# Designs tried in a protein design chat: VH-VL binders against Protein FAM180B (FAM180B). Part 13

Target 1, 160 residues: Protein FAM180B (FAM180B), of Homo sapiens (Human) (q6p0a1)
Amino acid sequence: TQPHAGQPMDSTSVGGGLQEPEAPEVMFELLWAGLELDVMGQLHIQDEELASTHPGRRLRLLLQHHVPSDLEGTEQWLQQLQDLRKGPPLSTWDFEHLLLTGLSCVYRLHAASEAEERGRWAQVFALLAQETLWDLCKGFCPQDRPPSLGSWASILDPFP

## First folded at step 1 (VH-VL)

Design s7 (framework fv_masavibart)
Fold by ESMFold2-Fast, scan of step 1:
Structure s7 (fold): chain C 160 residues (1-160), chain A 119 residues (1-119), chain B 110 residues (1-110)
Amino acid sequence: as target 1 above (160 residues)
Amino acid sequence: QVQLVESGGGVVQPGRSLRLSCAASGFTFSSYGMYWVRQAPGKGLEWVAVISYDGRNKYYADSVKGRFTISRDNSKNTLYLQMNSLRTEDTAVYYCAKEYRGSYYMDVWGQGTLVTVSS
Amino acid sequence: QSALTQPASVSGSPGQSITISCTGTSSDVGRYNYVSWYQQHPGKAPKLMIYDVSNRPSGVSNRFSGSKSGNTASLTISGLQSEDEADYYCSSYTSKSTYVFGGGTKLTVL
């Protein structure tokens, strides 16, 4: 259940022999222009053609089955990540999940109209961003391990 | 070797409850969504439920909504299906299945466990 | 019990090709490229044969191919062999975030 530092690749996903190159720009376009919140608070892909691409299918699976749709769920997922994390680097799957959870926070923060709700989404986003930065620098950052949810008050003010 | 082994099936009277288990081995259970699919004797396959890798997101077939609950215990590598208010139409072999990463398909299936609902 | 329409049975002779259709709606097969096909021999668990409309998992013979046009997906088996006798089921993701199966097609090799 616990992530492994230097985690090996999924043999099933590697079995394709790298026949199709990765296209990070396709994923970026999906994330930037292809998403909207549904009535349940889940991100979904607006364009079914984009959703039918390989990265679109992977993104839809992560958004529908793996990314929490509410604030409490997002806070619990972050706490679980922090409790179970052995250190950087995260597996590719966990890193993608972390990024998509952060993106969900940004959409919910933008959609929130009440100051208190907006503040809580901003707090969780800031902590997710710090977890992402800690992973990207592989533990060799000016910053120590990201703080827990309980230490939010000393990190950042809510977004204006 | 990737394996899924179902258990908990048996004969039960209408209106009663049963809990099915599916023991997983040979893969990182906590990284994959899981399915329950059933097949009535001599009939086709019917999807029952799906659960996300962390247990937070669940979806059900209309025929079982409100009666069945899918759950998992990642520390025990075990998937569960709690079946309440059983009807004769719930008689079937119940399969657990593992999601294929990055898509909505079942790449590994268990051998199934028979549930018979009769008086 | 099934939401997708398949013929109840199809038959062919060894070496011939057969095609099994799977017809849904614009909210499942017609909307998504998440169609899969499963083979089931009597008394056995299903086996994934095709995913994402036309892709084969490792270890599945290239005699099996899949396609889709509008609301109808198709499984084609070429060079038919006696071991291909089985029930075949299609499945699709739906706009309700659920999954549906076809009623199944029994393939007989004469």
Scores: ipSAE 0.005, ipTM 0.516, lowest interface PAE 13.9, mean pLDDT 79

Design s9 (framework fv_masavibart)
Fold by ESMFold2-Fast, scan of step 1:
Structure s9 (fold): chain C 160 residues (1-160), chain A 122 residues (1-122), chain B 110 residues (1-110)
Amino acid sequence: as target 1 above (160 residues)
Amino acid sequence: QVQLVESGGGVVQPGRSLRLSCAASGFTFSSYGMYWVRQAPGKGLEWVAVISYDGRNKYYADSVKGRFTISRDNSKNTLYLQMNSLRTEDTAVYYCAKDRSYFGTGYSFDYWGQGTLVTVSS
Amino acid sequence: QSALTQPASVSGSPGQSITISCTGTSSDVGRYNYVSWYQQHPGKAPKLMIYDVSNRPSGVSNRFSGSKSGNTASLTISGLQSEDEADYYCSSYTSKSTYVFGGGTKLTVL
């Protein structure tokens, strides 16, 4: 069993050392149980030890410097992506940032208490999800380009 | 209750301009996308334009692109349609309509005004 | 021409069911579940009857139902009543982030 970021650490195994997780398991743990919103609305890694691993350090830099922390910044980033994007596939870097920005939206949507704020985050998330779905077909999509920011085709219910 | 009231229609000669207004009440205007839809006498409905809740994004029917401009003033709860280079084919009752969902993402026209007639003739 | 194809007219007797079709393309009706139906009585503004293919707004009779198969959406009115006599229009969101309407169907209650 592995310790999860933000949860109590497991005890050292009796009669032996603690086995270290492989990099893929560390990344999964970081994404599944290791993230939370800080007081400024930015996603951060809860556990400093996990943040100090190679994948943790890279993720921390991406979240701190490249993933927007507020709605306006998220909308600006999506608009820039859409303006510069010529079709699928996205570069690995852009795809990673798209996924992390979407994850940030999910955390903000979960934390939102007011219906209007929640709906705004849901709209941006839906648009990011459509950009992701378009990329997953790797240029063999039967469908046209996803709607742009401010388009009426992206809502949480129904999801296009 | 939701109410939309169009105004500004009238008789105008081809090539001239006209500005339509739609006064909204009974809902939070700044939270909803708005539409213009027209209907020529004895004909069917034709979508004209849409504007996002904050006024930043706009889309137009191909028949009016480059000639019509949709805009809104959220402080006055008012939607506008500036119609330039009018043609006889633009003769129609113009309806303003509210989007069903906030943010302008409802894909349907849940409330309509009574309409204002625009007649383009010489 | 209208972008979506509807029959020009349909008729039925009181108590019967009628269905109005709305045929588009794979870039509108066939792609999106954002088909809506509107009822328009002479001299009046349209009224939303169905949205998102099959959903009814509050206050719309459950005699009205919507469905979609491929590129064709359908409006079905059961238990036909005299006040149902009106023009009916379908509408769909399109891949160009625009909206199109059908040509309209005049329903006559015989």
Scores: ipSAE 0.000, ipTM 0.489, lowest interface PAE 17.3, mean pLDDT 81

## First folded at step 6 (VH-VL)

Design b43 (framework fv_masavibart)
Fold by ESMFold2-Fast, scan of step 6:
Structure b43 (fold): chain C 160 residues (1-160), chain A 121 residues (1-121), chain B 110 residues (1-110)
Amino acid sequence: as target 1 above (160 residues)
Amino acid sequence: QVQLVESGGGVVQPGRSLRLSCAASGFTFSKYAMYWVRQAPGKGLEWVAVIWYDGKNKYYADSVKGRFTISRDNSKNTLYLQMNSLRTEDTAVYYCARHGYTSDYYLFDYWGQGTLVTVSS
Amino acid sequence: QSALTQPASVSGSPGQSITISCTGTSSDVGGRKYVSWYQQHPGKAPKLMIYEVSNRPSGVSNRFSGSKSGNTASLTISGLQSEDEADYYCSSYAGSNTYVFGGGTKLTVL
C-alpha cells in the first residue's frame, strides 16, 4: 500500500492547467517515431522513457481519454467541434485535440483493410484538415466556414 | 457478470480442420478486443491470436500464422477460431479471453473455461 | 517467439513471503509497463491477479503485489496460504500487437 494516496485524473487538467514549456525535440520524437496503433484503434506511446516525460504523460492522457478510437466516435467529435465553433482561432486545447484526432485518422486510414473503410477515414481526415486550415488562416481564408460532414460527403464522397 | 463459453473442441486427425466458438455475455462484446490463448497438456500458456473490437484487424502467433483464422460476429456476441492444417503440436486446451480495455491496454481480464482440441492419428 | 523466463518452481511455508521473477527483454518487460500476472489452479482457467506491473483488480487479496526493475518483473505473495498453491504466469505486450507469456512457476505451499 502506498504511504500517500494517488489522485484520480481530471480531464480538464490535461488541457487547461499545465503551463510547463515543452521541449520541441521531445514532442517531435513522440509524434514522429514514438506512436503505434493498439488493438482497440487507440494511439499509444511505444517508448516508456518518452512516455514518462512531462510531454509524454500529457500526450498519453489526451490519446487515452480524448481522442476517439473508431470512425463513429471521430465523426461525433468532429460534429461537436463544428457545432460549438464560432470562428477562428480555436482554443489551445481544441487545436491540440484537432491535430491529434487527425493524426489518429491517418494511422487508422493506413491500417484499414477494405477500400470502403479507407475511403471513410480519408473523408473524415479531409474534414479535420479543413477545420485546421480555417483556424490557421486567421480570417484570410477564401472559405468562411469548413463544410459539415454531410455536405462534404455529398460533394467529395469516394464511394458515390 | 462477464461470461465466456468455448465450444467446438474434439479429436481430429493431423491435416484436418476444426472451428472453435466462444459465446460472450454480460458485457458489450462489440467494444472489446478478444484473444485466443492455448495450453498444451502439462505445458504453459501460449498466445494464439487477437482480433480488434470491430473485427477489422487480426494478429497471430508465428506458430499458427497462415493456418488459423480468427473472426467475430458482433451481432451474435461470438468469437471464432478456424484451425486448418492441424498438427499434433496444436493439441491444447483453447481459451477465449477478453482484452481489459477499461483499466489497461494489454491484459487478459476474463477467461473462459477452455475447450480441448486433440490432434491425433 | 520464446516465453518470458520464470523459475519452474518456488516453495514456502504458510505465513511466509515468496517472490516469483519474470525476465524478458527491453522490447517487452523492460521497455513497457504492460506486465500482468495470472493464477491457475489445476483444471481451472487462469485468473488475473496483477496488471500494469503493480495494480490489483477488485477482489484480489492485498497479499499479492507486483514490481519491476530493468528487464525483470516480480510477483510477491505475503502471508502465504494453502489456497495460493497454483501455477503463476507472467505476460507482457511485446509490441506490434504481439504478446508473450512466461513459462510458468509452480508454487508449492509446504
Scores: ipSAE 0.006, ipTM 0.579, lowest interface PAE 10.5, mean pLDDT 81

Design b46 (framework fv_masavibart)
Fold by ESMFold2-Fast, scan of step 6:
Structure b46 (fold): chain C 160 residues (1-160), chain A 121 residues (1-121), chain B 110 residues (1-110)
Amino acid sequence: as target 1 above (160 residues)
Amino acid sequence: QVQLVESGGGVVQPGRSLRLSCAASGFTFSTYAMYWVRQAPGKGLEWVAVIWYSGSNKYYADSVKGRFTISRDNSKNTLYLQMNSLRTEDTAVYYCARHGYTSDYYLFDYWGQGTLVTVSS
Amino acid sequence: QSALTQPASVSGSPGQSITISCTGTSSDVGGRKYVSWYQQHPGKAPKLMIYEVSNRPSGVSNRFSGSKSGNTASLTISGLQSEDEADYYCSSYAGSNTYVFGGGTKLTVL
């Protein structure tokens, strides 16, 4: 709901935080080769060796407990994010969460077999992309602005 | 071309109900969030409600919360507003409007012609 | 009461420039690029004139421009023409998937 609702999420993910920061290359391996949807529509790490690393364990907790697995949960989190946009800039954690939720939408789009289901996931992804573009800009936008997201709705919409 | 056509307005007594419809054409209705906005005679615009493309997320102005219900039927390209427990202050022209996709969520890019609802005793 | 403050009226002569202000708070107008402007002729539906503070939709004259400073957004109309006579409304996203409008400004072209 509110930003306050994230405090249990922070508690569960902090266990290994005393370590040195994770190497970016391991995170890329996890995101590129290690993820799949389970039967409930939740992303999980398939590669057990990668999952056993510090960044793998942290990502597993985030995906399992904090990234929504269904359309309703994703739309509710998007609402929470829109409310956060009116306050202080997003933390790096919230921004990572935004990116992972977008990735989850892409996996759900790939898995969807019905045109209507694909359209709904495509629209949520387009709206998450809008939030991502807004957060990347934060008043320091380059002169060549990102394209209007109306084109994304057109491209991602599977309905004729 | 984008068209939005409202219907269902009329004269009704306080405490009664009305259902407004908005028929959409010229775009893929199921991929757009939709709004209801009203304007009392001689007054300014007031946002009433929004519904997301899927129909699962619905939000209302405090003045109508608990009395009005926004809904949509994507198979019929139609937006609805169920208005219950109507009050004289609900008298207004009701507009259907489409959410524009740019970089943010705050614009009403196309509007219907409006339908007049008069609540009087 | 309207959430955003606009002057009730403004007037100008043909060829003149006028500016209409819209004042809100840091959580709406003063936030990122939330402001849009609408033109309404008597008996007609509103028409989008400006979005994201300063952007014009296709088909809107370049005589219309928008800007923002702090919690105040402004719509400027240059080279006033008789057809510009209308009511003008500002609007902003206001958090929690809610939206607000200004009280409206009646523009009279003398």
Scores: ipSAE 0.005, ipTM 0.496, lowest interface PAE 15.6, mean pLDDT 77

Design b48 (framework fv_masavibart)
Fold by ESMFold2-Fast, scan of step 6:
Structure b48 (fold): chain C 160 residues (1-160), chain A 121 residues (1-121), chain B 110 residues (1-110)
Amino acid sequence: as target 1 above (160 residues)
Amino acid sequence: QVQLVESGGGVVQPGRSLRLSCAASGFTFSKYAMYWVRQAPGKGLEWVAVIWYDGSNKYYADSVKGRFTISRDNSKNTLYLQMNSLRTEDTAVYYCARHGYTSDYYGMDVWGQGTLVTVSS
Amino acid sequence: QSALTQPASVSGSPGQSITISCTGTSSDVGGRKYVSWYQQHPGKAPKLMIYEVSNRPSGVSNRFSGSKSGNTASLTISGLQSEDEADYYCSSYAGSNTYVFGGGTKLTVL
């Protein structure tokens, strides 16, 4: 606990805003280097040198503090997402939050050993995927509405 | 006071089974991943198994895969190690240990006193 | 899993500094900052002395310090005291939720 005004600010934190990357290439590099689930069920960047770069530290902040590691937290954030939709479009940070939360669900789905647990993560992922598609299609997709919840279940579950 | 207390060790014949318990107190057990680590007489430490904080994932050392099962009961603040098909080379003091506070594989910050398992004829 | 390599023994006199090495591979010590060090007195449980290469838990003497260069981590004990005589083990995360220990180093205070 160190929320004190004595904390120095470097050039990446000046003005209170996180520096926005030229996003697609940076995110590809981080995803290519590999993410993995740790023993706490949270996604982390496997390579510590990569994690210590400016883009890596930004991603680590999002993964550690903003991406839930459990079902309850993920469901709570999904509920809050509806309030964000009442205003202007999602910011780059909020969209990255949504994308990485969905990615976390996929990792948890693949790690699950029990059918019941797999089903719950698959359901949450389906709901997050609908929100992601809605945001992606808002400006230029020809379809008026995203796929229904049921359409994702068959893709996520290899069982017939 | 943060404590881990192992129990269930004893003398057992090869091929038999034994279950170890580790009682946790003084911290929120359900927030921490847990380990089993063993030490054969006069030898070094050997990692045996890990279980995630919620019990959803488990991993084992190659020497015990298929024979040992780690589990936990978060409602009882207890960690378990079910040891099947025991061999003489499984003879060791078995420690339970807590994963450190952070999610970054911090290290094993709290250890129990250990319980001796002797596998002999 | 691959074990980490430590010298079997090291010795020093009171007041001296000694260093214990721990050598792994790029998949454990070299590629990650998840090296920890443990002290074990005869008949006792291990005690965490260093975590994440160079950090000390509260209650551990500042005479203990850790560092890493390439695939080798090092534990340094300065101002050596008789109470430091013990076995020292390094450990590292080795990927895929697996962990490895070094073979251990017996420190003798002469």
Scores: ipSAE 0.012, ipTM 0.612, lowest interface PAE 8.5, mean pLDDT 79

Design b54 (framework fv_masavibart)
Fold by ESMFold2-Fast, scan of step 6:
Structure b54 (fold): chain C 160 residues (1-160), chain A 121 residues (1-121), chain B 110 residues (1-110)
Amino acid sequence: as target 1 above (160 residues)
Amino acid sequence: QVQLVESGGGVVQPGRSLRLSCAASGFTFSKYAMYWVRQAPGKGLEWVAVIWYDGSNKYYADSVKGRFTISRDNSKNTLYLQMNSLRTEDTAVYYCARHGYTGDAYLFDYWGQGTLVTVSS
Amino acid sequence: QSALTQPASVSGSPGQSITISCTGTSSDVGGRKYVSWYQQHPGKAPKLMIYEVSNRPSGVSNRFSGSKSGNTASLTISGLQSEDEADYYCSSYAGSNTYVFGGGTKLTVL
């Protein structure tokens, strides 16, 4: 029997007796040290071995085809999410997409060399963070106020 | 068809400045990252600089950091290289090249004809 | 100085096959699949021949093939023709938006 592309968690190795990492361990490696921005502004998996695992292939597909690489695309995706949202909770796919889009914004903030460009990415990240918090609260957030856009920008800027 | 045409090369004295241009046609310039690559007479290729498709990020070879600035004007389909504090070792043919991107590919898929910069007294 | 090591020259007769090596480190050639090869005729701009180790762009002859083993990538040209006489350069992405080239190999078709 040949392995078939199907379940997101199918990572069973039948190749050479080498044990493939468990999916959670692979995801930690990918998120911790495995991602880089390329010259097109897209996140990609730096390590080809990690990218070749089932979780890595799925993440690569999401990053290449579904996570926007520029400000306009990110803003358009966010607007589409807001327009089509029926209320919390988001679907699993939309939530993953939201988190990865936010991660992409953080990488773009880190890479940006000009203050105004950093400000634009920080603003978009703040909006994405608000959508994430709204989903986590299920619309019933506690009394504590969500951060303002300026507060989010301060938190996201590693070079104050 | 894809075309890249460099201009602005010439003879310049050490310590002076020069600005190179690369006019792009035959593709949507604003969708591609762009490079400058140089080649000293009789020598090999050396990467100089890269600029992302939207102009937001720029990276340079150590040999030119602090002296050269890459920029682009997507409304004019033009790439630039501002070269300051020129040295005799900067003498080379300067090529404009496009980043070919098909998923995870990293390549210089199209090159211009080059423009010669000679730094001499 | 070039970051990737290539032989300075290689030669072959028409119809023969030749191979050009390109040796780097685990940070470029060995750890990644982003190796490309370029052909340069005298007085001309370089032309992309191979990308991602072994892929050919449209319009490049299938006589050109690429491979990689460990830290060494190889360009193989089969059925040598006189027009193949040129300088050949390898290149690799080296991480952190940096790029490196080999020193170049002059191919002479005898």
Scores: ipSAE 0.007, ipTM 0.602, lowest interface PAE 9.5, mean pLDDT 80

